# Ledger of designs, part 1: VH-VL binders against Soluble guanylate cyclase 89Da (Gyc89Da)

No score or structure here was measured in a lab: all are predicted.

Target 1, 197 residues: Soluble guanylate cyclase 89Da (Gyc89Da), of Drosophila melanogaster (Fruit fly) (q9veu6r1to197)
Amino acid sequence: MYGMLYESVQHYVQEEYGVDIWRKVCHIIDCKHNSFKTHQIYPDKLMPDIAEALSACTGESFDFCMNFFGRCFVRFFSNFGYDKMIRSTGRYFCDFLQSIDNIHLIMRFTYPKMKSPSMQLTNMDDNGAVILYRSSRTGMSKYLIGQMTEVAREFYGLEIKAYVIESQNDISGGTAGPIKLTDGPLTVIVKYRLDFD
Below, numbering starts at 1 at the first letter of every chain, in headers, positions and changes, except where a header shows other numbers; antibody chains are not in Kabat numbers.
F, E and O stand for the ipSAE by ESMFold2-Fast, ESMFold2 and OpenDDE, each averaged over both directions (binder to target, target to binder). V2 = 0.75 x the mean of E and O + 0.25 x the DockQ between their complexes.
[cut] stands for letters that were removed.
Atom coordinates printed by the task and the answers are left out, and those that the model quotes come from them; centres of patches stay.

## First folded at step 4 (VH-VL; from g11 with heavy chain N52Y, light chain N92D; framework fv_gimsilumab)

Design pc01
Fold by ESMFold2-Fast, scan of step 4:
Structure pc01 (fold): chain C 197 residues (1-197), chain A 120 residues (1-120), chain B 107 residues (1-107)
Amino acid sequence: as target 1 above (197 residues)
Amino acid sequence: EVQLVESGGGLVQPGGSLRLSCAASGFTFSSYWMHWLRQVPGKGPVWVSRIYSDGSSTTYADSVRGRFTISRDNANNTLFLQMNSLRADDTALYFCARGRYSSSWYFDYWGQGTPVTVSS
Amino acid sequence: EIVLTQSPVTLSVSPGERVTLSCRASQSVSSNLAWYQQKLGQGPRLLIYGASTRATDIPARFSGSGSETEFTLTISSLQSEDFAVYYCQQYDNWPYTFGQGTKLEIK
């Protein structure tokens, strides 16, 4: 994952929990970086490792920490002027949901080694939406909920309640029920419900 | 120019039904969220319902959920509100309004309103 | 839901005067606030959005300011056509909510 994601985590962990807890997290995971470089690639395992270490230091659950990190990324991301990109590719929150894969494609112009999950808006009704998510990474389902929640709030003024309704091959959302096994056994597939209040 | 013209209001007894229409012109109707709002005389507007540009998503105020149905006919540039199980407190002037296409849910154009009176 | 409180409820003024109308939100709405003018027998007319951006064809005498929870609409030199009810509306959080209105009337 790009260093920008880890920069966002470090910044907001230090702000919310303090610099001493961040230092303890770094010691637990044996992180030798005093800072992250925005455009450098870091191991994907680093994100869940930080969440596990923060969980141990704070008493918060792993899922809570991953959700927090997703929200932190969106807040940090907007500091780089990507608010215009989000609004231009998704004029309303549902337009944004339909455009997520295109947003990832646009981001790949600046971050060419980005390995993006796929996202598909499968249903809209009078109370919300259903999203189908595919990824090669496990443990990221709550991170994505954090991202969607913060995008809705920050860019669209919309309060949503997001939760996993079905999950296949994912550890963080894996007890929500099975999806048909049509993809490979290591492909994480998650079905989210987004309630618009 | 952008125009929204409501029709279909009238006097109805409690428990009755009405269907409101809003004829849109002067813009690409199929590209915009559309909304219904209502206003009792001397008070501010109250949001009632919205519908996504292609008709696939709708939301309702809690006070009308299950009784009102918003729909749209993009081929004929028309917005509808089907009102069932009407109550005395549904009495109001009903407006259709256009939601801002590109960035926000403020209302840049409104119709003139169609009056609905629910009384015995 | 977010509650918007407008003050004053009624303001009596003469043409040519500067008038200032206030809108207070029960929680932060950032800059996601609009102002509307409503004349007798008409639907509301959008004046300002984004707290300070004038809508299409709105005269320069109308200006908006503020952020978070405190907002102001100013009319720098009141014209006879400006006697109306003014509403603020937030679009930071669904459901959309309006203030109760401020009525401008002739002194």
Scores: ipSAE 0.000, ipTM 0.423, lowest interface PAE 19.5, mean pLDDT 81

